VHH binders against p49116. Designs and how they scored, part 304

Target 1, 238 residues: p49116
Amino acid sequence: EGPLLSDTHVTFKLTMPSPMPEYLNVHYICESASRLLFLSMHWARSIPAFQALGQDCNTSLVRACWNELFTLGLAQCAQVMSLSTILAAIVNHLQNSIQEDKLSGDRIKQVMEHIWKLQEFCNSMAKLDIDGYEYAYLKAIVLFSPDHPGLTSTSQIEKFQEKAQMELQDYVQKTYSEDTYRLARILVRLPALRLMSSNITEELFFTGLIGNVSIDSIIPYILKMETAEYNGQITGAS
Below, E stands for the ipSAE of ESMFold2; O stands for the ipSAE of OpenDDE; V2 stands for 0.75 times the mean of E and O plus 0.25 times the DockQ between their complexes.

## First folded at step 16 (VHH)

Design Z36 (framework vhh_enristomig; at its last look DockQ between E and O 0.76; V2 from the best seeds 0.00; counts 0 for: pae O 3.9 > 2)
Fold by ESMFold2-Fast, scan of step 16:
Structure Z36 (fold): chain B 238 residues (1-238), chain A 119 residues (1-119)
Amino acid sequence: as target 1 above (238 residues)
Amino acid sequence: EVQLLESGGGEVQPGGSLRLSCAASGFTVSSNHISWYRQAPGKQREWVSTIYTGGRTNYAESVKGRFTISRDNAKNTLYLQMSSLRAEDTAVYYCATLSEYLRQMGDVWGQGTLVTVKP
C-alpha cells in the first residue's frame, strides 16, 4: 500500500526532433506529437496501480482519456515544444486555407475555437506555475476517471483516483502552505480538458497519421509493447 | 518530400551477413531518433534497434551482439549491419521515425527491404 506515484513518475522529459525546421511542416508537428503521446502512454503504463487493473481496463481507460493526457502533456511541455510557434503556424495555414476556399468557414471556426481553448488552458497552467509533482497527480486523476462509459472495475478506478486526489492535496499543502486556495484553482482547470475534441486534436497534431490509423486504433498496440521496446524507443535523451 | 527508403535486402544462408541501408531525404539522420523495425511472415511488427540523436543505440534482446545500427552523416543514411543470421531473422525490414511507425501501425507499411534466411 505505498504511494500511488513515486519520484520516477514525476519525471516527464520530452525529447524533440532537432533542429526545428525554418518552416514548420506536418512531419515535424506529427513526430513531436507522436513522441509526446508515446511518452504519456509509457508514463501511464509505469504506474503499478494502472498495471494492476489489467490489459482490457488499461486499454479502455487510455482510449477514454488520451486527449486529456495529451493536452496536459502539451501544457507541461509547452516550452520544450515551442507550442506557441506550432499553434501560430497552424493558425496561419488555416487563415490561408479560408482565403483560398480550401476549407469550409464553419470547420475553420471549430478548429480556431479549439486552438483558443488549448491556448487558454496552457496559459492558465503557466500562470499557476504548475510543477512536476502537480502535473503527475493531475495526469493520474485524469487517467483513473471512473465515469467514462463502458468501463469495468469502476470501484477500483475510483479508489485510485481518490488516492491521487489525496496525495495531490498533501503535496500542495506542504509545498504551497501559504496559498490556501491553490488546490481549488488547479482542480477547476480539469473540466476544460473534457471540452476539447479528440477529433480536432488528431486533425491539428496527427494529420500525418490520418487516413491510415486513428489514435484509438494504435492505443492497444502501444500498450502491448514489451518494456524493453518502450525503453528502446523513448530513452533517447542525448 | 520527407522520406526514408530501405534497400540492401536479399537471400542469405544461415550464419551469413547482410547490410541494410536507409536513405533519408528532407531531414537529417543525425538530428533524429531513427529505428529499424521488421515484420516476419504471419507475425506482428517488432522493433529491432534505435539510434538516438546523441549517437546512443539500443537493441531488441533477440538481435543484441549480432546486429549493429549506425549512420553516415555525410551520406544522410542509416545502416543495419546484420551478422550470424538465423531463420527467425527472415522478415521485411523498415526504417522509421516514431510518427512513421505509429502512422502505419495495424494497416499498410511501405515496401521495406526483404531479408530471407534459408538453408
Scores: ipSAE 0.586, ipTM 0.811, lowest interface PAE 1.6, mean pLDDT 87
Fold by ESMFold2, look of step 17:
Structure Z36 (fold): chain B 238 residues (1-238), chain A 119 residues (1-119)
Amino acid sequence: as target 1 above (238 residues)
Amino acid sequence: EVQLLESGGGEVQPGGSLRLSCAASGFTVSSNHISWYRQAPGKQREWVSTIYTGGRTNYAESVKGRFTISRDNAKNTLYLQMSSLRAEDTAVYYCATLSEYLRQMGDVWGQGTLVTVKP
């Protein structure tokens, strides 16, 4: 017996290509997003409970929840990514295109709505001052979702999710003992993650990378990446 | 807009040496971690080496001590100096940032640069 996550799993350090370019750049956005995706997948891979479920179950879980993990990562790393600047620039570009009647249609409306929901989610997490421990437990809760179709070991996955919920509750109660409603306020934010479209996330953050292939299709390859490569990519920035 | 063009491959005898080049355009080599990867016939693509924005380098265990990664920031070019080559090093070699590596996993490939080490 032991905790689902250790202090090692709380560390979530994202490094960006430096310096940030003066203007919005497809390469910079795609590289930054790829680093966050890579970090999120290797974070999940490093969890002993995740490893215990086996490779096929791991792939199925990550395929089901990668967008929620990625969105939590965006919120957690919003400052270092300059995410608010990126989103504001995209919104301004889309609004200028609508004003000029150059772009119309249901897709642009969907993209604008998604950006607003993402911005609202990130702002709400920042206003709640969600810390690194809380983010780690929230990520574990979304990772160990037992209701994904096609999963094996559903009862064990549910047990891991319940353990993540218990550890979050214990952490919040001990660390924020005078804030009676903090856990409830945090958990109320999770439904917003289900509003995030993986297809639109790919369009916003991965268009320069993902040609005819979805993130869903590359997840097995990311999960199999050599550990030495992973460690080097994360620790090697000056 | 972004391009990574590999060159310098060829046929070599065991124990020989080659230097591969990777010309980058559309971004700066000094601002990114950049890696070499290789793929032998019938095998999965594998990581070879990385140079980081700070200049630190890292190598796969199979090539450590034999391969040296470097860059020339003025030319925006990455190099892989290979020595003590073995038959096992026969592969098509690619350079990539992380995002380009992810792009290439399920897509139609560029050519890379072929290194053949004769038995």
Scores: ipSAE 0.509, ipTM 0.796, lowest interface PAE 2.1, mean pLDDT 84
Fold by OpenDDE, look of step 17:
Parts: C-alpha cells; structure tokens; sequence
Structure Z36 (fold): chain B 238 residues (1-238), chain A 119 residues (1-119)
C-alpha cells in the first residue's frame, strides 16, 4: 500500500507576487490568497490516495474543507506572506467599508472576530513550532475527513484519515521523542478550524476580485487544471 | 480597477499566423504571472501559455513550438504570437492573472477575442 504521504508532499512553497507594493491593496491581497488556494488544491491533487477517490468524491472533499486547508496554509506560510501585515491591511479596508455604512454592526463584529481567530490560530501554530511534515499530515487529516455530509466512499476516506494520523504519530514520536504529548497538543488545534466561516474568509481574501463568486463554485475548475498550469501560476520564476 | 482587454482575433487559413494582444489596466503585467486561455465551441476552457514575472514562459503541449507568449512592459500589454495555426486552434482566447482567472471561472467570462482557423 505504501505511505499516504511522501517527502514530495511535505514541500509547500508559496511564491508571493513581486514586487510587493508600498501599500497592500485589495488586488495584492487577493492575488496572494489565490496563489495559496491554488497551491493547496495542487497539493491535494498530488496525493495518490486523493486521486484514488475519484473526481466526484475529490471535489466534494475539497468543497467541504477548502477553508480549513486554506487556513492551515495561512499558518504555514504566515512569514512568507507577512500575514500580520496583510490582516492589518484588511482591517484598514474594512474600516473604509464601515465608514461607508456598507456593513451592519453585527457583521462588523463577525468579521473582526474572524480576523482575530485567524491571527490567534496562526500564532498558536507558530508557538508550537509546527514543521513541514506535521503541516502536511494535519492537512491530510483535514482533507480526508469522513464527517462531512453528502460524501461517498466514507469508509475509504476514514481509512486514509487514520493512515494520516498514524503516520503523523510515528513521525512525531521519532522526531520529538522527548515531547511525549506533542501529538496531542498539535491535534487539539484542529477544532479551531471548524469554527471559522468560509464565507467570511471569502470576503476577506477574495471578494475584492471575484465579487460574489464563491470558492465552492470554482473548486471543480481548479481541480481540473493541468499540472503545468499549476506550476506556472504558483512556482514560476519571479 | 483591474481590467484586461483581448484583441487581435480574426479568421485565418491553416498554416497562417496571428498575433493576439491583451491590454492590462489597474495592475502591472510584469509583476504578475499572466496566462492565455482558450475555449473552443462546445469544449471546456483550456490553458495555453503563461509568462512569469521573471520572464520565463510555459506552454501547453498542443501549442508548444507554434505559439510565443511575450509582454511589453512600456505598453503594459501581453501578446500571443500564433504560427502554423490549425483548425483545432479555433477558439475564443482570453488572458488572465491568477485572480482574474478565478473571477472569470466563477461565472461570466470576459469578451475575449475569437480566432477562427478554416480554409
């Protein structure tokens, strides 16, 4: 059967738009987010177990967990992205919307809380000093979640998730043998991902360019892209 | 406001050549990975070529050796030089950054420019 993930699945390198503007405008933020999204989708596609589930099941899984994958990606790429600066810029743009009375008080609160949750999650992951292997396995655990409604092949998905968990456990035990409870500390961070709104994530990172188009609606198209296209758009020489 | 405007399409005979243009506004083409796509009648959209921020280029296997992507930074314009055109190259051609690609994929495509290859 072989392992669920290989060393090739550990590499997760995000290339930011260049040059970085003096002022982080909506376009820059959305472009950066788009690249991260595509990278995450390409990563998922590169997993043989993911491919084995078939196109329909693949699409359903990604639709269900893209926000969680994206958020893990934000955490993993926080330094490269200058995430704190991006989030500050988003807040500034939000303030403009507030001044224009485009958002209700309740919505403002929701959006601000979401930004806080994103920042806290990423900070917590940084404090844990999560490495590339651990991120890869965490993403796999999130990806192969059988708990989403409407999924087919749930038994197989569950097996893949278990395999991801076991491989993570083995890795942590071998790599961090002195830290007996590291696995538990890592896994208890995952529930925070389920509390984050995909709609608010879309609004913060994508709406400026794609308008009212949902990420859910474009996921099938992303998953059908050629590998060469992925590589060109994400890892191309800059 | 980000805007892309394709032009240069037309009717051409097999073996002929055509040059497409993509005029960009609201962003700098040299600061983005920017791509050509095409959609033939009754077929799905397909990737054609990309020029990266560093100037590197990539092509779909079906157009490799026949098409050349380039940019003019002064004009903020992307180009696609097509040669040895074939009937199967008939399509509406679009240009897009990654973000614009997402925007177009989600609902309504831009105008694009039509290329028709026929005797």
Amino acid sequence: as target 1 above (238 residues)
Amino acid sequence: EVQLLESGGGEVQPGGSLRLSCAASGFTVSSNHISWYRQAPGKQREWVSTIYTGGRTNYAESVKGRFTISRDNAKNTLYLQMSSLRAEDTAVYYCATLSEYLRQMGDVWGQGTLVTVKP
Scores: ipSAE 0.032, ipTM 0.376, lowest interface PAE 3.9, mean pLDDT 87
ESMFold2 (binder alone), look of step 17: mean pLDDT 81; pTM 0.820

Design Z37 (framework vhh_enristomig)
Fold by ESMFold2-Fast, scan of step 16:
Structure Z37 (fold): chain B 238 residues (1-238), chain A 119 residues (1-119)
Amino acid sequence: as target 1 above (238 residues)
Amino acid sequence: EVQLLESGGGEVQPGGSLRLSCAASGFTVSSNHISWYRQAPGKQREWVSTIYTGGRTNYAESVKGRFTISRDNAKNTLYLQMSSLRAEDTAVYYCATLSEYLRQIGDVWGQGTLVTVKP
């Protein structure tokens, strides 16, 4: 049958909130992160193979992997987001929390280690100069992960993941024929995504959410959002 | 800098009409999805209506056909035109930059304006 992803699935354009504040704050960071999260979920929802699994399976898959998709999105959009500036602002906020005794030293250490892991991941992707096709297939590989607990249709999910891996291999071998080890260098980066805490990602980027909502609780609502509302969120108010 | 300010609330008879306004400063109403919410005494906040950046509108079932959401881009103001008001419409009305599908998520909330429907 046809390819897992089409050229339309390579397009991944984040529109940042405007105006940018003089000093970054939790609201601006949360709005930026929310746009990236909505863009990531809309991207997943547009894949015919994903649609074919059905709503319940779709929800379970995204709940399991949203942090991996989000982190890949941060790496892909690091330049347009000025991610280094956002991370610096978060570090400054954490230093203020230490001064006000709002967080324990152990908690600060966990969060700082997470920021360092995120920076290392984004730097490795930047050094590899990962292109849009490669990002699309890496996202597909993490999306179609058959090994999460509680999944149904695991055989079909595994087949879609294998198809994503095969198509990535074909793309890399044809496009980067001079770099024999490129695919291996790319794939060995993926396990690091599983080591990043979704709870810490949520606290760093989504603290500005009203009503103490978790990303896990809002995923079903985002996935059933109208296309026009998705487009409004991902293109932004500029 | 960014804020929403509601006005136009008051006391009305059942079957009456009110027009609520929400003045935005520090951002543009045409560039944001903006919703009206309400909170009756002792109850949770409920979504009432949303106008999307593209001009499309949605309404809660309880107000559909009676309320109309609109905006005036030149005045940077959001409106809620309320007709055929009922006692159960008594609430504090808020405007917020929220999606009706993500009722708990938003970045800007107004102070609210009280609507009381009394015989």
Scores: ipSAE 0.000, ipTM 0.112, lowest interface PAE 18.2, mean pLDDT 81

Design Z38 (framework vhh_enristomig)
Fold by ESMFold2-Fast, scan of step 16:
Structure Z38 (fold): chain B 238 residues (1-238), chain A 119 residues (1-119)
Amino acid sequence: as target 1 above (238 residues)
Amino acid sequence: EVQLLESGGGEVQPGGSLRLSCAASGFTVSSNHISWYRQAPGKQREWVSTIYTGGRTNYAESVKGRFTISRDNAKNTLYLQMSSLRAEDTAVYYCATLSDYLRQFGDVWGQGTLVTVKP
């Protein structure tokens, strides 16, 4: 019946906290990242196919893929977020921690490798000039992944993923008809998302969460937020 | 090492006031976000208030207008001024600094100070 995604699902607009501090700190980065996470989950909630799977399946899917959705969101919103500035501040902190012998060299290496993977991913997406429609379908392909352990309704999830793949193919072939290999170049970027550690993403972007609660533990609450509560979070209201 | 030590707890009557103190050692309060939490017997720890590095403050809805968080940078000490105290404010109050990037010193919690609101 109708398309998997509507025009409303192409719009993905991040509102940054204001004012930006003179020096980046863990709280500002966390608030920025939290807004992106809330925006990403609200986007997923708005998809009728996602709603049709039911609450338990929705929670399981988002718990399994939040890091992939978040990373796609970082790439899509890199400019508005000044992501390069945020990453530079984190790198500077890591370099200072080496000099002050506050963190193990092995831990710093793991985190630096994660940052380099994230930068490479975002640069690849920027080089391909991925548009809003393409991002929407890539997020849908990631969201409707039937291969995560413990999922129910895997046949229906697979059907929605296949529908996302077909609609992306139709869009790219129609919009970028002169570039025969564009779809292949876009799709081969996706496996890199699964190599990104959700634990390291959480430490880099969500260290400032009050109570240091895990993203896994808050997902069910975010998915159940009413639109007014969600809007309060992304506008910085308590 | 990095430590937090609370003081100022005690017994007060409903409607009374108390000021809690939290002395920090091994780090600077002005350079970290620092929070007050409380835990009533048999309940989960509840966030009460935070003061951010830039001086901005935030409060749980249950304490807004009654509690004020502040710091004295020269004394490296955090305060919680509590007024209009109620029986439901009875709890052990903890001072905490949340982890920096990569959890350099991890989450630091104080030992707690007991506040009892007794009719």
Scores: ipSAE 0.007, ipTM 0.157, lowest interface PAE 9.7, mean pLDDT 83

Design Z39 (framework vhh_enristomig)
Fold by ESMFold2-Fast, scan of step 16:
Structure Z39 (fold): chain B 238 residues (1-238), chain A 119 residues (1-119)
Amino acid sequence: as target 1 above (238 residues)
Amino acid sequence: EVQLLESGGGEVQPGGSLRLSCAASGFTVSSNHISWYRQAPGKQREWVSTIYTGGRTNYAESVKGRFTISRDNAKNTLYLQMSSLRAEDTAVYYCATLSQYLRQFGDVWGQGTLVTVKP
């Protein structure tokens, strides 16, 4: 037996596309989001416990939790992405669409509520000053969720989730010994991730994907990539 | 519009060779990572090989040493040279561009080209 996560799983470095354009467009937003999604999938694949569950279980887990992993990634990489600027541009576009009578007010309200929940989540994480180890364990807790429908190895998944929780507790108590309630403040943030619609996330960030491709349909192919092919997608270069 | 069109499949005896082609339109093959995948009857789609923008190549362990991926930038075409074919290589072969950030995934899957290795 060993720890669920090692120091290599704490490293989470997002490389952005060419410098942010003066005027944000769907292409730049989609490219940035796609890079984060790929980095998140690569992170999950690197965990030995995840690999041990097998391809079918891995696919089911990631299909169920990609939106939670992606949202945690947005919060962790908010400064690198200039996420507040991206979200402000999306909000401005939606408000202009109302004025031009292009979208229903009900749909725009749903999307705006999603954006505000996302902003609130990212702001709460920033105020808590969540570190890289804490993000790694939070991602592991949401990845190893045994309560998604259709899972076949729920007992083993639950044990991995409990191990993630235990290791997070040990880390926080050791590193932030003077803040007795820090772990509780961190963990109460997680339920909000389940309330965010993956369909709305897909509409906001992945509209620039070519054709009628869904994130759900792409996930199995990413997880079946050979390591070298996967690394090629992450780094682009040799 | 981005499109990939596979050709060159057919029936071959064990130990034989075939060369598959993938003609690209709407994008430049030298500017994208391009992969070959295959799907055998009743099985899931399997990655076979990738050629990266820098010219590096990678192969599935089952085809390493037998298959060679290449491209002709002037013709904007991807190739898969298959040698020492086995019954297990029987599948529909697809090419796909896997842009490093998923931008052309799925939609650029072609109709495929059938390769049948007669036992």
Scores: ipSAE 0.006, ipTM 0.179, lowest interface PAE 9.8, mean pLDDT 81

Design Z4 (framework vhh_enristomig)
Fold by ESMFold2-Fast, scan of step 16:
Structure Z4 (fold): chain B 238 residues (1-238), chain A 119 residues (1-119)
Amino acid sequence: as target 1 above (238 residues)
Amino acid sequence: EVQLLESGGGEVQPGGSLRLSCAASGFTVSSNHISWYRQAPGKQREWVSTIYTGGRTNYAESVKGRFTISRDNAKNTLYLQMSSLRAEDTAVYYCATLSEYLRQFPDVWGQGTLVTVKP
């Protein structure tokens, strides 16, 4: 059988809303994050192996891993998003809220820990200079995770995950032959993705969603979107 | 410049209902995310509900199905309709305007209104 991913799956181009406002606001952050989420789901649905699992399995997988895919996307697109600027603004605002006792200390601590973990993850990926092929395979490894509760077809999902791991190994060994431990450094970063709360990610990045919708509720609809409809969502009127 | 003023608190019997109001000045309720928070005796302030600019609403698990957040754009006022009230709902209820950054980072707080559910 052919490779799990093709060269087309390496292309991951985020188009940002423009112009960037003078001061960051929740709507700009939400629109930027929504574009990244839609791009990530469109990427996943374009994989033949993913399509082969069937619609019910596809929905269950993405519901289980969207936060991991989104976080990898944040790291990959950090420069184009000016993510460090967004996170610095959030941290500054959170610190001011602590000084005025306007929120519970426990809640503030949870959000600060989440932002710290996100910053550390993105920083570690930047230091490793992860390339587009490596990001594509890391996303495939988290997408084809057989260990989420409630999944069916777990043997087939595990097969695709193992194929992703094997192809990543082959790529890294061929491309970075002088760095014997590169693969290990990359893979050891993945467990951190599961320590970050999807609920906190949703509150930080998706507060501007219209209607009584959660990320879980919109996933089936995004996965069924036609290419023209998808392109309309990611470009909007910006 | 931006101000929030709560009203509608009071005493109620278990299983009863109350409607809280939050009058906004210096900004438009339809153009901002606005939340209700509460602080029960001996507990930290907790989030109750948010209505987003686009009309989306969200609720804390403890109040789902019992509380409804809404707004009246003509009156520039936010509401919290509370039904099936329980002793554990006894708290000071605060209206808060979300910051331009995030739902959980309100920049402006009201002074609060006390809700007491009798034993």
Scores: ipSAE 0.000, ipTM 0.187, lowest interface PAE 13.4, mean pLDDT 82

Design Z40 (framework vhh_enristomig)
Fold by ESMFold2-Fast, scan of step 16:
Structure Z40 (fold): chain B 238 residues (1-238), chain A 119 residues (1-119)
Amino acid sequence: as target 1 above (238 residues)
Amino acid sequence: EVQLLESGGGEVQPGGSLRLSCAASGFTVSSNHISWYRQAPGKQREWVSTIYTGGRTNYAESVKGRFTISRDNAKNTLYLQMSSLRAEDTAVYYCATLSAYLRQFGDVWGQGTLVTVKP
């Protein structure tokens, strides 16, 4: 027994690679995104309830929800990443490509719609002024989602999700006692995460990965990573 | 001048297999990200798969486990091996370049190659 999350789970510090280059490039974006992905998975690993589900379940949960966790991380770390600058540069490039009439309009439309959804999500979170505790619980609600296809231990996962929801409610009621509907406003943001394509996310942020390494393939490796090895990757030491 | 030419389409029964080819000229397949797209009658164009300069691959959910993207650097050709074909896979298949530095799709746009899955 005990609380699902502790104060240690509120700390979510992204360390960016070398200063943003003068010219946007896939490698800088990929390294920044990889650091956020590693940080997100290490955060999940640190939760005792997550550990208790066992390795196979842990891998299945993260494979199912990594895009949702990653997107919440983008929103939480938008300022430190200069995410708006990155997305604006990509949008400008795509719009110029449309004007030159050499690209598939359908594909550009899909990518532009994804960028718009991402911007809208990040802006909504910023407007709600979501704090570190709220982000931690939202990530926990997403992580302990029992409704992904192929999951085992769904009853136990559902109980951890309900515990996350209850602890979020307690926190919000105590901290934002004057805003009766704050919890509802926060929770209705979550369904939008499932409408964002993990394949488009991977293309936007992880195109710079080299070798036959997909996000799906690296998840088990990252989850087994030693603390020193993990810290080396998120700080970019290697 | 970048040019891509698709081939290998045809009629196949459900559960069958086909291998599509995309011959490249004016650039090197190993130095560029290259994708397969498809367009079914009356539908918008759909991304199918990408192979990146480093050899990493990515797939649409609907084809994952059934389709395999690959390339032959000596022949400067991209392939899409399709297995366990379904009626829903009926479409014209296209290949397109993807910039490694700044994202763009469809530098070269051919008529594609038609795949028809019939009982």
Scores: ipSAE 0.000, ipTM 0.164, lowest interface PAE 13.5, mean pLDDT 81

Design Z41 (framework vhh_enristomig)
Fold by ESMFold2-Fast, scan of step 16:
Structure Z41 (fold): chain B 238 residues (1-238), chain A 119 residues (1-119)
Amino acid sequence: as target 1 above (238 residues)
Amino acid sequence: EVQLLESGGGEVQPGGSLRLSCAASGFTVSSNHISWYRQAPGKQREWVSTIYTGGRTNYAESVKGRFTISRDNAKNTLYLQMSSLRAEDTAVYYCATLSSYLRQFGDVWGQGTLVTVKP
């Protein structure tokens, strides 16, 4: 009955991998992206409203929206990740793939278009100077999307989404009282997230995966990890 | 039970060559991205080279044109062919995979093999 998100849900701290290579490669990019995805799923499962929906619904929601959550995370953590440098390294890798005939020129053009869309999204969020509370509520709006095919409990999911929207409105009105149209500018950015292909995101950031493991197949396991297990994976520390 | 074991290190004169080997057990080299790292005295570990599942290779700028990474799938072994060695290449060399929930195996490092380049 309380607020959808507490102050603990605003904290979103990405720890970058070590060792740091002199030149970025697909291995390091995949590890960095994996940590961000892990952090995003850990964030989602810490929300009491999310937990209340049950494991099956939780898995379905995250499978449907992981790319949107991941993209919001990329925008939020762009400075920490040096995202522009990572994207440049990905572009270099794709150019090498053309030379080795691993990817068709048409496919690479499609992937390059996706990179441009991602850059535009991150730039728009940076220009708006989105803060940690705003990012938390935007992620919640994306997470509690009732319109994905195959979902159960859609009325309850819609209730949580509306609650996220209301709490974001209250926050923005109180914190940015001088900027009457700030909320509208923020919300109009969200539809762009659904235009980005999860398959292309997987190709760009998770091409360092060993074997034929998809993000979809690992989601249930990540959502069930204990906090200690999660911390061990993300930091590699005791 | 998953292990990487380096060999082939030793002393060599400047301009010389060495071939390092990394024997894998408990997993398949051809199905995994495997990297070479090195740690010189007084420095942090630095990435040297990676070979990807598809056979593509990548190299640190300091070793481009001098080092070649390769693998022998039948022997389940990774190699690093080092040519035109310099005093600055003196380091303990490790083969490794990095930890990730998207990988089948956790962080796996070998014991390392010492390469000393001295006149």
Scores: ipSAE 0.000, ipTM 0.123, lowest interface PAE 15.0, mean pLDDT 80

Design Z42 (framework vhh_enristomig)
Fold by ESMFold2-Fast, scan of step 16:
Structure Z42 (fold): chain B 238 residues (1-238), chain A 119 residues (1-119)
Amino acid sequence: as target 1 above (238 residues)
Amino acid sequence: EVQLLESGGGEVQPGGSLRLSCAASGFTVSSNHISWYRQAPGKQREWVSTIYTGGRTNYAESVKGRFTISRDNAKNTLYLQMSSLRAEDTAVYYCATLSPYLRQFGDVWGQGTLVTVKP
């Protein structure tokens, strides 16, 4: 009983690497993206309902939805990240790759199409003026998705997703009472997240990771590390 | 260790000419694709020209016929010969060797040299 998310879960504050380099490079972009990914996983780990599902289920859920959580985080933190500047820098590098004949034109076009989809998504969220409560519940809806292949405890996951949907509805109806169709406009944006390739997201934002390490392979480690860090805070080490 | 250093910028009248130089250290200009970029106040960096290892050159549409990219292998230096300069050519000019982003390379940029075309 009680709400799925507390006011603590609405707070989502990204701290960018400092100082900002004179010219954007792959390492700065990767560090910025890694910070957002860590913040997103820490956010998920702090939800009591998520903790209640257990380690194996938590790992499977985050592996399945990290790209959706990350993309929502990009949209939410677009201003703090200067995301438009980062995407412009990536586009410039890709155009230079075409000029240098180092990458196939077909691959570059595929990646550019992904960037355009990402820009459209972030722009649509900005136009809707999605607030912090709405972002928190949208992240909860994608986190508690029972329909990914290989998941266990799907009935419990579905109950948490339904609770997130209900709480979002109650919030929107109370806060934006004059905008009868706001919830529908927000929810119709979510399917676009599943059209975006996690492999292309890795290439765009995580190319600075050493050793050909995939995000999928590091998720269990990050989740365990964050649990240890959280326990450290509880013991009074802050 | 690896460095690019631009020089040759300055103030020039419309219709004038300037030659920019880019001195490379720690690598060989003839063995790398090297580009010129520029950034005008309040604008994003824009690509200007590239010379490829095979000697092929490419130019942005706005500078075709007016700018010429070249290199001197003995001096390990890249050049940009600019003619028929216009007010809109006013910018800080950078030389760079840019890696394909998807191959996890870094990029190497110079510090830039200012070109001002006084109307």
Scores: ipSAE 0.000, ipTM 0.100, lowest interface PAE 16.7, mean pLDDT 80

